# Ledger of designs, part 8: VHH binders against StAR-related lipid transfer protein 6 (STARD6)

Target 1, 220 residues: StAR-related lipid transfer protein 6 (STARD6), of Homo sapiens (Human) (p59095)
Amino acid sequence: MDFKAIAQQTAQEVLGYNRDTSGWKVVKTSKKITVSSKASRKFHGNLYRVEGIIPESPAKLSDFLYQTGDRITWDKSLQVYNMVHRIDSDTFICHTITQSFAVGSISPRDFIDLVYIKRYEGNMNIISSKSVDFPEYPPSSNYIRGYNHPCGFVCSPMEENPAYSKLVMFVQTEMRGKLSPSIIEKTMPSNLVNFILNAKDGIKAHRTPSRRGFHHNSHS
Below, E stands for the ipSAE of ESMFold2; O stands for the ipSAE of OpenDDE; V2 stands for 0.75 times the mean of E and O plus 0.25 times the DockQ between their complexes.

## First folded at step 2 (VHH; framework vhh_7pa5_2)

Design b03a (from b03 with S31D S54D; at its last look DockQ between E and O 0.02; V2 from the best seeds 0.00; counts 0 for: DG spot H54, pae E 18.3 > 2, unsure alone 63.9 < 65, placed apart)
Fold by ESMFold2, look of step 2:
Structure b03a (fold): chain B 220 residues (1-220), chain A 127 residues (1-127)
Amino acid sequence: as target 1 above (220 residues)
Amino acid sequence: QVQLVESGGGMVQPGGSLRLSCAASGFTFSDYAMSWVRRAPGKGPEWVSTISGDGGSTSYADSVKGRFTISRDNAKNTLYLQMNSLKPEDTALYYCAKGDEYVEIDSSGYTYYFDYWGQGTQVTVSS
């Protein structure tokens, strides 16, 4: 399987979502965070767009969102976030297990996602993701295996203060299992607002990221 | 321009099977979720099934779950519906629909608007 080709294609799809201004319907606005949705072209369900302002540079924000080791300390929607395979410095496969929510009406799902970070001109950084087949991590009886269609984060400078970031997140999650569409529709917008708030709080508490073992040879 | 052409309909006895096909052209087929929708005599449109662009996920109306299987062949730009254990209430004109780019969210959850429909293929289930 050519994961790098899939990652590059997924980044292009997220870039396309970010450029597309048509058809979005606002479904929640809270604490200056706006959640919009439209019908997914990938499955019977929605593509969500959530937008907020983070008082941090786009480069530091994207690095914070890309790092795996501290993810569950601030992302309260997750039980588990493990990198299970690294393809290169910008690309890895992650195993994610969600919390239950909606008062237990939505049981935990797990996902096997390809994650890719790409930096663009204008200090814009995109972290894109998509579920992939990875036979080493087959579905287990403990969790419903969900599927993330192309999704991710777009970190770009805030126009009025370029040292701050505009964070746009696209979510295109197929929960699978036996769920009423109305429960997903009623709970997803609030969960997305809370994600942005938790990321904002997490980056305030963020210390300089720990550097994993790095072998550096002299070039002379 | 977008064109959707359904085929494979016909007359079949209760309990029988049919496989519908929809040939698609004029757009990048693999970029779009595709749906089957049916219209029974004297009824409005009824959503039947949807499949994602890459074919990785499917969904079905409760009335057909376990009996119908949606699939696609992106190399041939073709959408399929395998219909088993057919019942008289499955009698309808079946349309292939390209997923809409818009959704209206109301008290019932989702209302989908399909951009393009084929001409339909008739399925008749009778003794």
Scores: ipSAE 0.000, ipTM 0.178, lowest interface PAE 18.3, mean pLDDT 82
Fold by OpenDDE, look of step 2:
Order: sequence, then structure tokens, then C-alpha cells
Structure b03a (fold): chain B 220 residues (1-220), chain A 127 residues (1-127)
Amino acid sequence: as target 1 above (220 residues)
Amino acid sequence: QVQLVESGGGMVQPGGSLRLSCAASGFTFSDYAMSWVRRAPGKGPEWVSTISGDGGSTSYADSVKGRFTISRDNAKNTLYLQMNSLKPEDTALYYCAKGDEYVEIDSSGYTYYFDYWGQGTQVTVSS
């Protein structure tokens, strides 16, 4: 499997999503974060667009989001985030396991994702992610294997303040299992907002090494 | 019309046990996750436990792990909560809730959303 090709293609798709400003329906606005959605072309579900402002430069933000070592410390939606295979300096495969959601009604999912960071002109960076087959990490009975269609983070500079970034997140996730689409539709926007909030907190903490700590989400 | 009717509450001494039941009607019971939520006097609602529609997955709040067991009988459209080793802090009105629930997290903590709630059954743990 040509992972590099897949990564590049995924990044291109994410770029395409970012450029497509039509057909989005706002589904949630909270804490100055806007979640929009439209029907995915990849699966019977939604493509979500999440927009927020992060008080960090695009370069630092993208690095923060790309790095694996600290992800578990700030992303409360995850119980596991491991790089399982490095392809090159900008591309790797990770294994993620989510926490339970919706007060436990949504059991944890695990994902095997190809992650790729691409830097563009104008200080825009994209971190793309897509699920891939990786035989070394087969599905387990312990978790429902989900599938991420092309997802990604687009980090762009704010015109008003180069020290800040516009973060646009695209999410196309098949949770699989016996989940009602309605549950996903109801829960996903909040989860996405929370992710941005967690990222904000995380990146702030990242600036202060003394505040770095491993936390366990007891709500699993 | 969706109906949830809790029963089985009462007064028990610390260390005692109770089994709560929730009779569900008005929807396909097995298609939905079900939850128990409790509200103690002067406190906000606290999620206790959830079980998947098929009963294959369960989750618990840390405060009740190892002591409470959620179960369901889909043939009877009934949700259960076995509560063992009860503590005074378990005193609350216990609600059965229909799953299409989601959680929001903010600076104040967790907010729980459910489609339907029962009227609740009172559990009092006191010496």
C-alpha cells in the first residue's frame, strides 16, 4: 500500500473541503466555535466543518496537532493515541481509541489512521487523516473499529493577528456498530466543539512545560 | 407515547442493597440505550450508568463502579439497576432515561441530555 500517495490524496481532499464553502448547514454554535455539516460523499453520513480561533501561530498549532506524544494529555476524547508506524517525517500511522461518549451509550471506538502534515504557501498547514488497513493492528473484540474518511485540520493565519490561527476541522467518521444515526448527529457537534476547546487548553498548557501533565478522563 | 416508570426505591441502611426497575413503553426498547441518572438534594443530576440497546455494553460512573450493575430485559421492556453496598451519598431520586443522549462538557462540568426521563424513584440510604 502506497501510504504516501494516500496521504497526499487525503490532504488534497481536505484542501478541497476547505475551499468548498457552499452547502454547509450550521448545526451548532458554542464558545465561538461553529459546527456545520453537509452530506458526505464518502459514506452515508455527514461531513462536519468545525471552525474556531486558536491563540497560536499556524506553524505552532499545526505542530501541536501533529505531534503524538502529547495528544492524550489534552484530547479528552481519547484514551489512546499511539504512533504505530512512521512513514516519513511528515507521515505516520496512528492507533487511536476513543473514550465512551453520550454518557456511555456510545462505546469506545478504535481507529487506524494515516496522518500527514502538509505545509502550504501563506502559512497554511493541513494535517490530514484517513483510516487505512494496517494488518499489524487488526480489529479487536474490545473495541469497535471505526473508519475515518478524509479528515483534517486546516491551520491558517488570522489577518488581524498573525499570532492567532483560524482552525478549520473536517470530520467524516463512520462510528460503525449499532448506533443510531440520530445519536451520532446529536452527539457529534458537541464532541467537535469539545475537541476545539481541548485543543485550546492543550496548546496553552503546551506553552508552559510545568503545566504539562497526564490526565485520565474518569468518564470512560 | 414514550413512558418510563421507575420502581424499587426505598430506604435502606448503609451497606444495604436495592434493585431498581424501569418499565418502558411507547418505543422499541431494544433499539435504544438506556441510562440511570440520579439527583441528590441540592445537587444537579448525576449520570449513574448506561447500557446499550442489546445489553452488550455497559458503563458506570466512578462513584458507583463495582457496586452498581445495570441490566435490561428486552423481552420485558425493563431496565434494572442493582445497587449493592449502598452509601449515604447514594441517596437521591433515581431516574430512568431513554438513550439518544449526549454529553456536553464545559467549564462547569458535564451536561447530560436525554430524550425522555421517568418520574424517578427515591432511594434513601440512612442509618
Scores: ipSAE 0.005, ipTM 0.259, lowest interface PAE 10.6, mean pLDDT 87
ESMFold2 (binder alone), look of step 2: mean pLDDT 78; pTM 0.773

Design b03b (from b03 with S31Y S57Y; at its last look DockQ between E and O 0.01; V2 from the best seeds 0.00; counts 0 for: pae O 12.6 > 2, unsure alone 64.3 < 65, grease 28.1 > 24.2, SAP .67 > .668, placed apart)
Fold by OpenDDE, look of step 2:
Order: sequence, then structure tokens, then C-alpha cells
Structure b03b (fold): chain B 220 residues (1-220), chain A 127 residues (1-127)
Amino acid sequence: as target 1 above (220 residues)
Amino acid sequence: QVQLVESGGGMVQPGGSLRLSCAASGFTFSYYAMSWVRRAPGKGPEWVSTISGSGGYTSYADSVKGRFTISRDNAKNTLYLQMNSLKPEDTALYYCAKGDEYVEIDSSGYTYYFDYWGQGTQVTVSS
């Protein structure tokens, strides 16, 4: 499998999402975060667009979001975020496992995602992700294997303050299992808002992200 | 087709014990959290307990904490609820629920959504 090609394509798709300003329905606004959605073209579900402002430069923000070592410390939705394969300096495969929310009432999901960071002119950076087949990490009975269609973070500078970034997040996730679509649609916006909030908190705590090598989280 | 069949209910005196079972079929049991929910006469459903798919996580309502124990046998596709020190207030129809569900957390507490419920087993605590 040509992971580099997939990564580049995924980034392009995310860029396309970012440029597409039509057909979005605002589904939630909270704490200066806006969640919009429209029907996904990739699966029977929604593509979500989440917009917020992060008090950090695009470069630092993108690095922060790209790094794996600290993700679990700020992303409260995750119990595991491991780089399982490095492809190049800008591309890797990660294994992500969500928490069992509400003290186990929600079954955890895991994902195998190809992650790619691409830097654009104008200090815009995109961190894209898409689920890929990776035989070394087969599904387990401990969690439900989900699937991420092209997702990503778009980090752009704020015109009025270069120390701040506009963060646009795109999410197309199949949770799989037996969760009703209606429940997913109802709850997803709040989860996405929380993610942005967590990121804001995280970036404050980790203003100088450091590049880490391969790490395995022993949590859970 | 998902099926959940509860058993083990009955009538007991206050302070007594019961062990409920739920036989699950129609899905990969170990993949999903499972829960017990009860409904007392004239009241809405009340969440009782949840256990994760692997059994590594358990939670309880405050009303039953320390008295009830949720467990599961994934090899048998069975969920259990050991109920000790039963009280009249525990009188209810007890449901087994598939736990691949969402829980909303707000200032008022938890709201649980379940896709599948059993038919329930009656538990009556009375002197």
C-alpha cells in the first residue's frame, strides 16, 4: 500500500473541505466554537466542520496536534495514542483507542490512522488523517474498530493576531458497532466542541511541543 | 437478532440477596458494554450499573453502590448482577441493556441511551 500517496490525497481532500463553504448546516455553537455538518460523500453519515480560535501560532499549533507523545495528556477522549509506524518525517500510522466513557458505559473504539502533516503557503498547515488497513494491528474484542474517512485539522493564522490560529477541524468517523445514527448525530457536536476545548487547554500547557520518538502508552 | 433475556428475579426479604443473569445473543458480546437498568412502579427508568466489554470498568448508581456487583462472563455471553443487602426501594423490574450506547453528561447527571433492552426480571423486596 502506498501510504504516501494516500496521505497526500487525504490532505488534498481536507483542503477541499476547507475551501468548500457551501451546504454546511450549523448544528452547535458553544464557547465560541461552531460545529457545522453536511452529508458525507464517503459514507452514510455526516462530515463535520468545527471552527475555533486557538491562542497559538499555526506552526506551533500544528506541531502540537501532530505530535503523538502528549496527545493522551490533553485529549480526554483517548486512552491510547501510539505511533505504530513511521513512514517519514511528516507521515506516520497511529493506533488510537478512545476511552470507555461514563465509566465503561460506552464501548471504546480504536482506529488505525494514517496521519500526515502538510505545510502550505501563508502559514497554513493541515494535519490529515484517514483509517488504513494495517494487518499488524487487527481488531480486538476489547474495543470496536472504527473508521475515519478523510479527517483533518486546518491551522491558519489570524489576520489580526499572528499569535493566534484559526482551527478548522473536519471529522468523518464511522463509530461502527450498534450505536444509532441519531444518537451519533445528536452527541457528536458536543464531543467535537470538547475536543477543541481540550486542545486549547493542552496547547497552553504544552506551548513548546517537542518532537518525540516512538512511544507506547501503557494506559488501560 | 439481538436478544437479551433476564432471569433470577424474585421476592426476597429486606437484607436478602439475589443474583440476576442476562443471556445475550445476536451480537459479539465481548465487544460491548452492558448495563442494568431498573424501573420501579410509577417511576422512570433508573440506571443501576454498567460494565465494559472487557469487564475492566464498572460503575454503579449511588443508590446501589457497595451493595450491587456487576460482572460478566464473555465466554458464556452472560451478564450478572449480584444484589446484596436488598431494600424495599430496590423493588423494580430489572432490565439488561446493551451498552454500546451513548451517555450524555451534563450538570444534571447522566442520560443513557440504549439500543436494546431485555424484557426484564421482577425483583420484589418486601417483608
Scores: ipSAE 0.000, ipTM 0.241, lowest interface PAE 12.6, mean pLDDT 87
Fold by ESMFold2, look of step 2:
Structure b03b (fold): chain B 220 residues (1-220), chain A 127 residues (1-127)
Amino acid sequence: as target 1 above (220 residues)
Amino acid sequence: QVQLVESGGGMVQPGGSLRLSCAASGFTFSYYAMSWVRRAPGKGPEWVSTISGSGGYTSYADSVKGRFTISRDNAKNTLYLQMNSLKPEDTALYYCAKGDEYVEIDSSGYTYYFDYWGQGTQVTVSS
């Protein structure tokens, strides 16, 4: 399979979602974070869009979001985020395992996703992902194997302060298993607000200059 | 605790060959991709090669394609790098890494040290 072609196609789809202003309904606004949704064209379920402001440049924000070894320290929705194969400097396959949420109503899922970062004119950077088959990591009895349809992050500069970013995240997740659509619709908007808040907190922790002291070991 | 121990380095003349080994312990070896990373004198780390958990997929930096071969033996928890047609620019301290984690120094102001790095094995290519 041609993972690079799949990655490039997925980035085009996420770019398209970011340009499409029609059909979105606002489903939650909290703390300057807006969650919108519309029906997915990929599966029976929703495509979500969440946006917020991150006090960091788009280049640094996108590098932070792309880095694998730091993901679970800030992304509170995940138990596990492992790079299982690297295709090139901009493209890898990861295995993720989610936390349970909705007070245990949604048990953990795992995913095998192709991840790709692409830089665009105007200091806009997109990190896109989509589930793929990777035979070395077949579904296991420990987790329900979910499926991410095209999704990702769009980091772009704010007009009035280009050192700050507008972060937009698209989520299009087929959770699989025996879940009613209503439990997902009731819980996803709050989870997406929390994602933006957690990313904001996470990138603040990484702004410490190396010159000011000893290097810190983030693993024991 | 994760431990990675590199060996097999040494001095060789240009055009020579070496085979590096990395003994791994403290984690389920076959679950993780493994990488080789090198650090030349006065330079930051450079990714060399990655192999998937089962060994079915490999990738290489352009500078080593066709000359280096990564492999693994999951029964022995060992990662290998066969280096052929060695050049002076291959001179470096070679580390194995769990996944592709490595030290990132001064990149965008980020500084990391990971306990998943071994001590490295020195490869020196000189006439």
Scores: ipSAE 0.011, ipTM 0.441, lowest interface PAE 9.5, mean pLDDT 83
ESMFold2 (binder alone), look of step 2: mean pLDDT 79; pTM 0.797

Design b15a (from b15 with S57R Y108T; at its last look DockQ between E and O 0.19; V2 from the best seeds 0.00; counts 0 for: pae O 7.4 > 2, placed apart)
Fold by OpenDDE, look of step 2:
Structure b15a (fold): chain B 220 residues (1-220), chain A 123 residues (1-123)
Amino acid sequence: as target 1 above (220 residues)
Amino acid sequence: QVQLVESGGGMVQPGGSLRLSCAASGFTFSSYAMSWVRRAPGKGPEWVSTISGSGGRTSYADSVKGRFTISRDNAKNTLYLQMNSLKPEDTALYYCAKDQYYDFWSGTSFDYWGQGTQVTVSS
């Protein structure tokens, strides 16, 4: 499987979502976060658009969202976030396991996702994700394997203040299992808002340098 | 103090081979995954390869798979990168990097890296 090609295509699709401003229905507004939805073209469900402002530069925000090591510390929706395969500097496969949601009514799901960060002109960055088949991590009886259609984070600069970013998140997830669409539709907006809030808190707490993990030893 | 010293770089023609070495000191070498990263002019760092502390697991960027081989000698506290079938796009400063964590997949978190050794692939 050509993961790089898939990653690039996914990023392009996310970019397309970001450019498409038509047909969105606002389903929730809370704490200056707006959740909108429209019918997905990929599956019988919704594509969600979540918009918020993050007090961090696009570059730092993107790095924060792309990094795997700290994800579990701030993303309260997950109990596991592990990189399982590195493809290149900008692309990897991860295994994620969600927490239970809606007071236990939604059991944990696991995902195998291809994650890719792409940097665009104008300091816009996209972190895209899509579920992929990865034989080394087959479905388990322990979890319901979900499927992420093209999802992603779009980090763009705020014109008024370069220290702030507009974050647009696209979520297009098949939870699979026996979950009713109605339950998903009811619970998803709140979960998405919480994700943005968690990200805000997380990025403040970690004040992640622009490129975490590359430390030059001046003595070498 | 942690020290990483790369060597073995040079200029080669396309299709040529080089072997890089990294001498490590100042930490328990076998307890950490080690990586090679490279930086081409005008570009950001690019992860190349990682090897687990024990040497039992290796990983490669797709761009170098099948051409590069990472290895280590824990008795000598030395990391190696065998580079075959070199291409012009492999031209970069190559750094030895200590992973921050023992986790083999940490791949993007290096707490130390050397000064680098220059690899130039040109006809």
Scores: ipSAE 0.015, ipTM 0.298, lowest interface PAE 7.4, mean pLDDT 89
Fold by ESMFold2, look of step 2:
Structure b15a (fold): chain B 220 residues (1-220), chain A 123 residues (1-123)
Amino acid sequence: as target 1 above (220 residues)
Amino acid sequence: QVQLVESGGGMVQPGGSLRLSCAASGFTFSSYAMSWVRRAPGKGPEWVSTISGSGGRTSYADSVKGRFTISRDNAKNTLYLQMNSLKPEDTALYYCAKDQYYDFWSGTSFDYWGQGTQVTVSS
């Protein structure tokens, strides 16, 4: 399998989502974070768009989101985030295990995702990903193997203050397993708001070395 | 506490060889992919090579393919980099990394990086 070609195609799909202004329905606005959705063209479910402002340059924000380091200390949606193979400096494969959510109604899923970072004109940086087959990490009985369709982060300069970033996140997750569609649709927008808030807290702690080892129990 | 200690660096003429070692402790070594990362004078960090936890997969930067070989001994908690056909552009401080990689702009965490070992290739 040519992972680099898959990564490059996935980046183009995320770029396309970022350019597409049609058909989005706002499903939540909270704490200056906007979640929109529309029907996915990849599976029976939704493509989500999440937008917020991060007080950090696009280059540093994208580097923060790309690094695997202390991901689980700030990303409260995850139990596990491990790089299991690196294809090159811009491309790796990770194994992700989620927390349960919807007060335990959605059990943890695991994912094997190809992750890729690319810089574009205008100081726009895209981190894109999608699930791939990776024979060394087959599905296990411990977790339902989910599938991420093309998704990722778009980090761009805020027009009024280029030292700040507009962060747009695309999420296109097939949870698999036996789940009511309504519980996914009810809980996902709030979880996506919390993701942005937790990323914002994480990058703030990253810039403040005296707090570097400190973690929070809260998403906000 | 995660500890990574690199050794085996030194000065060598172009075309020479060196073998770097990284002694690891404070974590279950075999459960993690491990990487070598280098910093040349005046440059940012450059990924060199990665090996999976089991040792079954390896990968290399284009600049070192065919010249460098990454390996690990999980019984000894040790990561290696065999460097052959060394060139002046390989001159750098080489770091062993437990593979939840940090970007250098954030400062190196002791949990994720060693102290480095200097490799200098004259001319």
Scores: ipSAE 0.331, ipTM 0.706, lowest interface PAE 3.9, mean pLDDT 85
ESMFold2 (binder alone), look of step 2: mean pLDDT 83; pTM 0.835

## First folded at step 4 (VHH)

Design p01 (from b15 with S59D; framework vhh_7pa5_2)
Fold by ESMFold2-Fast, scan of step 4:
Structure p01 (fold): chain B 220 residues (1-220), chain A 123 residues (1-123)
Amino acid sequence: as target 1 above (220 residues)
Amino acid sequence: QVQLVESGGGMVQPGGSLRLSCAASGFTFSSYAMSWVRRAPGKGPEWVSTISGSGGSTDYADSVKGRFTISRDNAKNTLYLQMNSLKPEDTALYYCAKDQYYDFWSGYSFDYWGQGTQVTVSS
């Protein structure tokens, strides 16, 4: 499989979502975060658009969102986030396992996602992701394998305050299994608001990263 | 086989400048955060600076902020440290280090160090 071509196409699709102003319905506004949705063209469900302001530059924000090691410390929706294959500096495959949510009504899912960061003119960075088949990580009996259609983060500077970022997140997730569509529609907007709030809190904690220590490996 | 080769050290007067280079091979250079670490004789290692794999994020020890600039050229597999306004306390052996994880924000742990290049700032 040509993962790099898929990653580049996914980024272009997310850029398209960000440019599309039509058909969005506001489903939740909370704590200066706006969640909008429209019917997905990829599956029987919704494409969500989440907007918020982050008091960090686009470069720092995009690197924070792209990194893997501290993801589960701030992303409360996940219990596992592992990079399982690196393709290049901008592209990797990760394995994620979600927490149960909706008061236990939705059990944990796992995902295998291709993740790609692309930097554009004007300090706009897009981190896009999409589920892929990866033979080393087939579906298991332990979790229902979910599927992410194109998802992503668009990080760009605010014009009046360019030290801050406008963050737009796109989510287009099939949870799969036997679930009522209404439970997802009811719970997803609040979950997405909480994601942005947790990202805000997480990035604040990384303004002054402490040094853990030194691990020296001899070349001899 | 991972190899890191530092160069560009030397002797300089206080207030002077030097540019260090590190040529990397044996791994996908652009996939890993890279760091500069220094060690004065008889002292433990001191972290100096880190740059993410993409080059989009940089971080510096308080002792060098505003004076040193870390950069990389992923097409050439080369890491740089531009050192300005050098002080006698900057005298040390400077090492190029590969981060164990490609995660700028996970904390710094280094699984490969180069041979080092000596920087001496005359008092």
Scores: ipSAE 0.000, ipTM 0.096, lowest interface PAE 19.7, mean pLDDT 82

Design p02 (from b15 with S31D S59D; framework vhh_7pa5_2)
Fold by ESMFold2-Fast, scan of step 4:
Structure p02 (fold): chain B 220 residues (1-220), chain A 123 residues (1-123)
Amino acid sequence: as target 1 above (220 residues)
Amino acid sequence: QVQLVESGGGMVQPGGSLRLSCAASGFTFSDYAMSWVRRAPGKGPEWVSTISGSGGSTDYADSVKGRFTISRDNAKNTLYLQMNSLKPEDTALYYCAKDQYYDFWSGYSFDYWGQGTQVTVSS
């Protein structure tokens, strides 16, 4: 399988999502994190868009989100995160196992994802991912194998405030198994907000000293 | 140079409506959440409403929820506040404010308050 070609195509699809301003419906807001959705073109479910501002540069934020060693420490949605194959410095395959969701109503899933970081002009970085078939990690009876259609993080500088990043996260996950779309629609927005809050808490360990203002970032 | 210029205030009777505007320049308008903040005579500033940079999310003080609607036109770099069912307690100088820092935990932080536009609700 040409994983690099798949990774590059996935990054282009995520860039396309980020450029698409039409059809988004706001489904949740929390502490300046906005979750929006629209119908996926890939499966019977939603493409989610999550927006927030992070008090770190795009380079530091994207490196933090791409790194694997500390992932389960800050990403409370996961119980396992293993890089199982490295293709190059920008591309790898990981095996993940989720926590249960919705007060136990959604059992853990596992995923095999191809992850790729691409750097663009203007200090915009995209970390994209999608599920792939990887013969060394076939589906097993231990977990329902979920499927991530193109997902990603878009990290861009705020033009007038380059020490801070605009983070846009796209999630397009097929949980598989016998779940109604409505249970996902009811639970996913809060899970996505919590993901961003956990990432914010995690990244502060890597922060440089920052300026303080009117109401400074209380997580400095 | 950052500029915020409010307009649309005036005198109105209780139950009336007004639409406030804020013309913004000197920064990338769509990158910032924008807020309306008011100061009533003899009181400190009170946050009224915030809208995200994309316009996709809004938040309101309990005192105005259901009566006021915040919106923005990013192509025109303009923020709006539609005020319906106005009450005497809405009498205040209304300021357009740009968020200085997004703070997921501590609420709203403001930078570059405009000059304000006076709203008076009486008789």
Scores: ipSAE 0.000, ipTM 0.133, lowest interface PAE 17.4, mean pLDDT 82

Design p03 (from b15 with S30R S31D S59D; framework vhh_7pa5_2)
Fold by ESMFold2-Fast, scan of step 4:
Structure p03 (fold): chain B 220 residues (1-220), chain A 123 residues (1-123)
Amino acid sequence: as target 1 above (220 residues)
Amino acid sequence: QVQLVESGGGMVQPGGSLRLSCAASGFTFRDYAMSWVRRAPGKGPEWVSTISGSGGSTDYADSVKGRFTISRDNAKNTLYLQMNSLKPEDTALYYCAKDQYYDFWSGYSFDYWGQGTQVTVSS
């Protein structure tokens, strides 16, 4: 399987979503975060678009979102986030497991996603992802395997203050199994707002450097 | 110590109303989504309603939508369920449940439950 070609195509589709101004319905605004949706062309469900401002540069924001080591510390929707295969410096395959939902009604989902970061002119970076078949991680009886159609983060300079980022997130997730479609439509907008708020808190915690002083033993 | 204490249950006629309360302590109440879950005799738990930490978002089971209203008072650390147009099938033990996460998407994943309050709808 040509994972690099799939990753590049997925990034192009996410770029297309970001350029598409038609058919978006605003479904929630909260804390200066706007959630919009439209019917997905990939499955019977929605493509969501989430906009917010992050007080950090596009380069730092995209690196924060792309890195794997701290993901579960700030992304409260996940219980597992593991890079299972590195293709190159910009491309990897990850295995994720979500938290369980509703007592006795909804089980955790796992996903196998191809993740790719592409840097564009004008300090715009796109982190795109899409579920793929990866023979080393087939569906198991332990979890319902969900499917992410093209998803991503578009990180670009804020117009009025280019030291800050405009973050646009696209989510196009097929949960599968016995999950009611109505529960997704009702809960997704608030959850997407909370995802952005968790990312803001996470990047603030990550970026605070410790001040170093001189000590007599370190200078001769 | 996380503690959830439900109250307000009782016996009502079909078409009647009840207001349930849940007093929460031992955690920062405003930071967590809260839910009502019910269990009828001989049946498994059924999720009824959820409210976000801020109170800005609510969700309801289809069986209660339009009849029940979930609300919260973060200054008093109290969760409420206003139940109108009650039906015999609403008869159950009603539990207050704390979400284990502060985000609404991870919601319906509960780490603490109260002891429950009994609601009986009969004529």
Scores: ipSAE 0.000, ipTM 0.110, lowest interface PAE 17.9, mean pLDDT 82

Design p04 (from b15 with S31D A33T S59D; framework vhh_7pa5_2)
Fold by ESMFold2-Fast, scan of step 4:
Structure p04 (fold): chain B 220 residues (1-220), chain A 123 residues (1-123)
Amino acid sequence: as target 1 above (220 residues)
Amino acid sequence: QVQLVESGGGMVQPGGSLRLSCAASGFTFSDYTMSWVRRAPGKGPEWVSTISGSGGSTDYADSVKGRFTISRDNAKNTLYLQMNSLKPEDTALYYCAKDQYYDFWSGYSFDYWGQGTQVTVSS
């Protein structure tokens, strides 16, 4: 399978989502995080757009989101996040298993995703992902295999304060199985808000400490 | 043809209450998330509140949380905003909005807005 070509195509689709202003409906705004959705063109469900500010540079934010070692410590939606194959410095395949969702109404799913980071002009970085077939990890009887259509994180400088990042997250997940889309539509917006809040807390925990002498305190 | 007509604005003293209404026509009202957006003189639009098509989910700007309540009557194609404990900073033209898109930096972009209804909170 030409994983690099798929990764590059997926990044282009996510870039397209980020540039598309049409048809978005705001479904939740909470704690300065905005969740919007529109009908997916890939499946019978939604493409979600989540926007928030992270008080770290785009380079630090994108590196934090791309690295795998600490993912489950801050991403409370996952119980497993393993890099199972490295293609190159910017591209890998991961196996994930979700927590139960919607107060137990949605059982855990597993996913096999191709993950790719691409750096663009203007200090914008996109981490894109998409489910792929990987022979070493076929569907099993233990989990319903979900499918991520193009998903991603767009990390760019905040226009008003370039030391901070504007984070836009796109989620386009087919949970599969015999599951009503209405359950997802009721619960997904809050879960996406919580994802951004957990990412903010996670990156803050990994911030480089200020040197003593004149200590800079970012807490207000 | 989409039409949104706001009403219920007026002048009120700090601590007072007002209820805004928005009469919608030209689209299947229950299929759309609806919002209230306000614009104070000399300022850009500020999102106030959103309600899902079914009415099962609501959200509020931090500045109005606990004071304002959004609701809808899908049988009457009408959106409401109950405003309590009004403050001078709530003074604005209030708009009903459909098919909204929110850009975190530039604010809201909407497929359609109504004419607005003026709310003035002064002593």
Scores: ipSAE 0.000, ipTM 0.121, lowest interface PAE 17.5, mean pLDDT 81

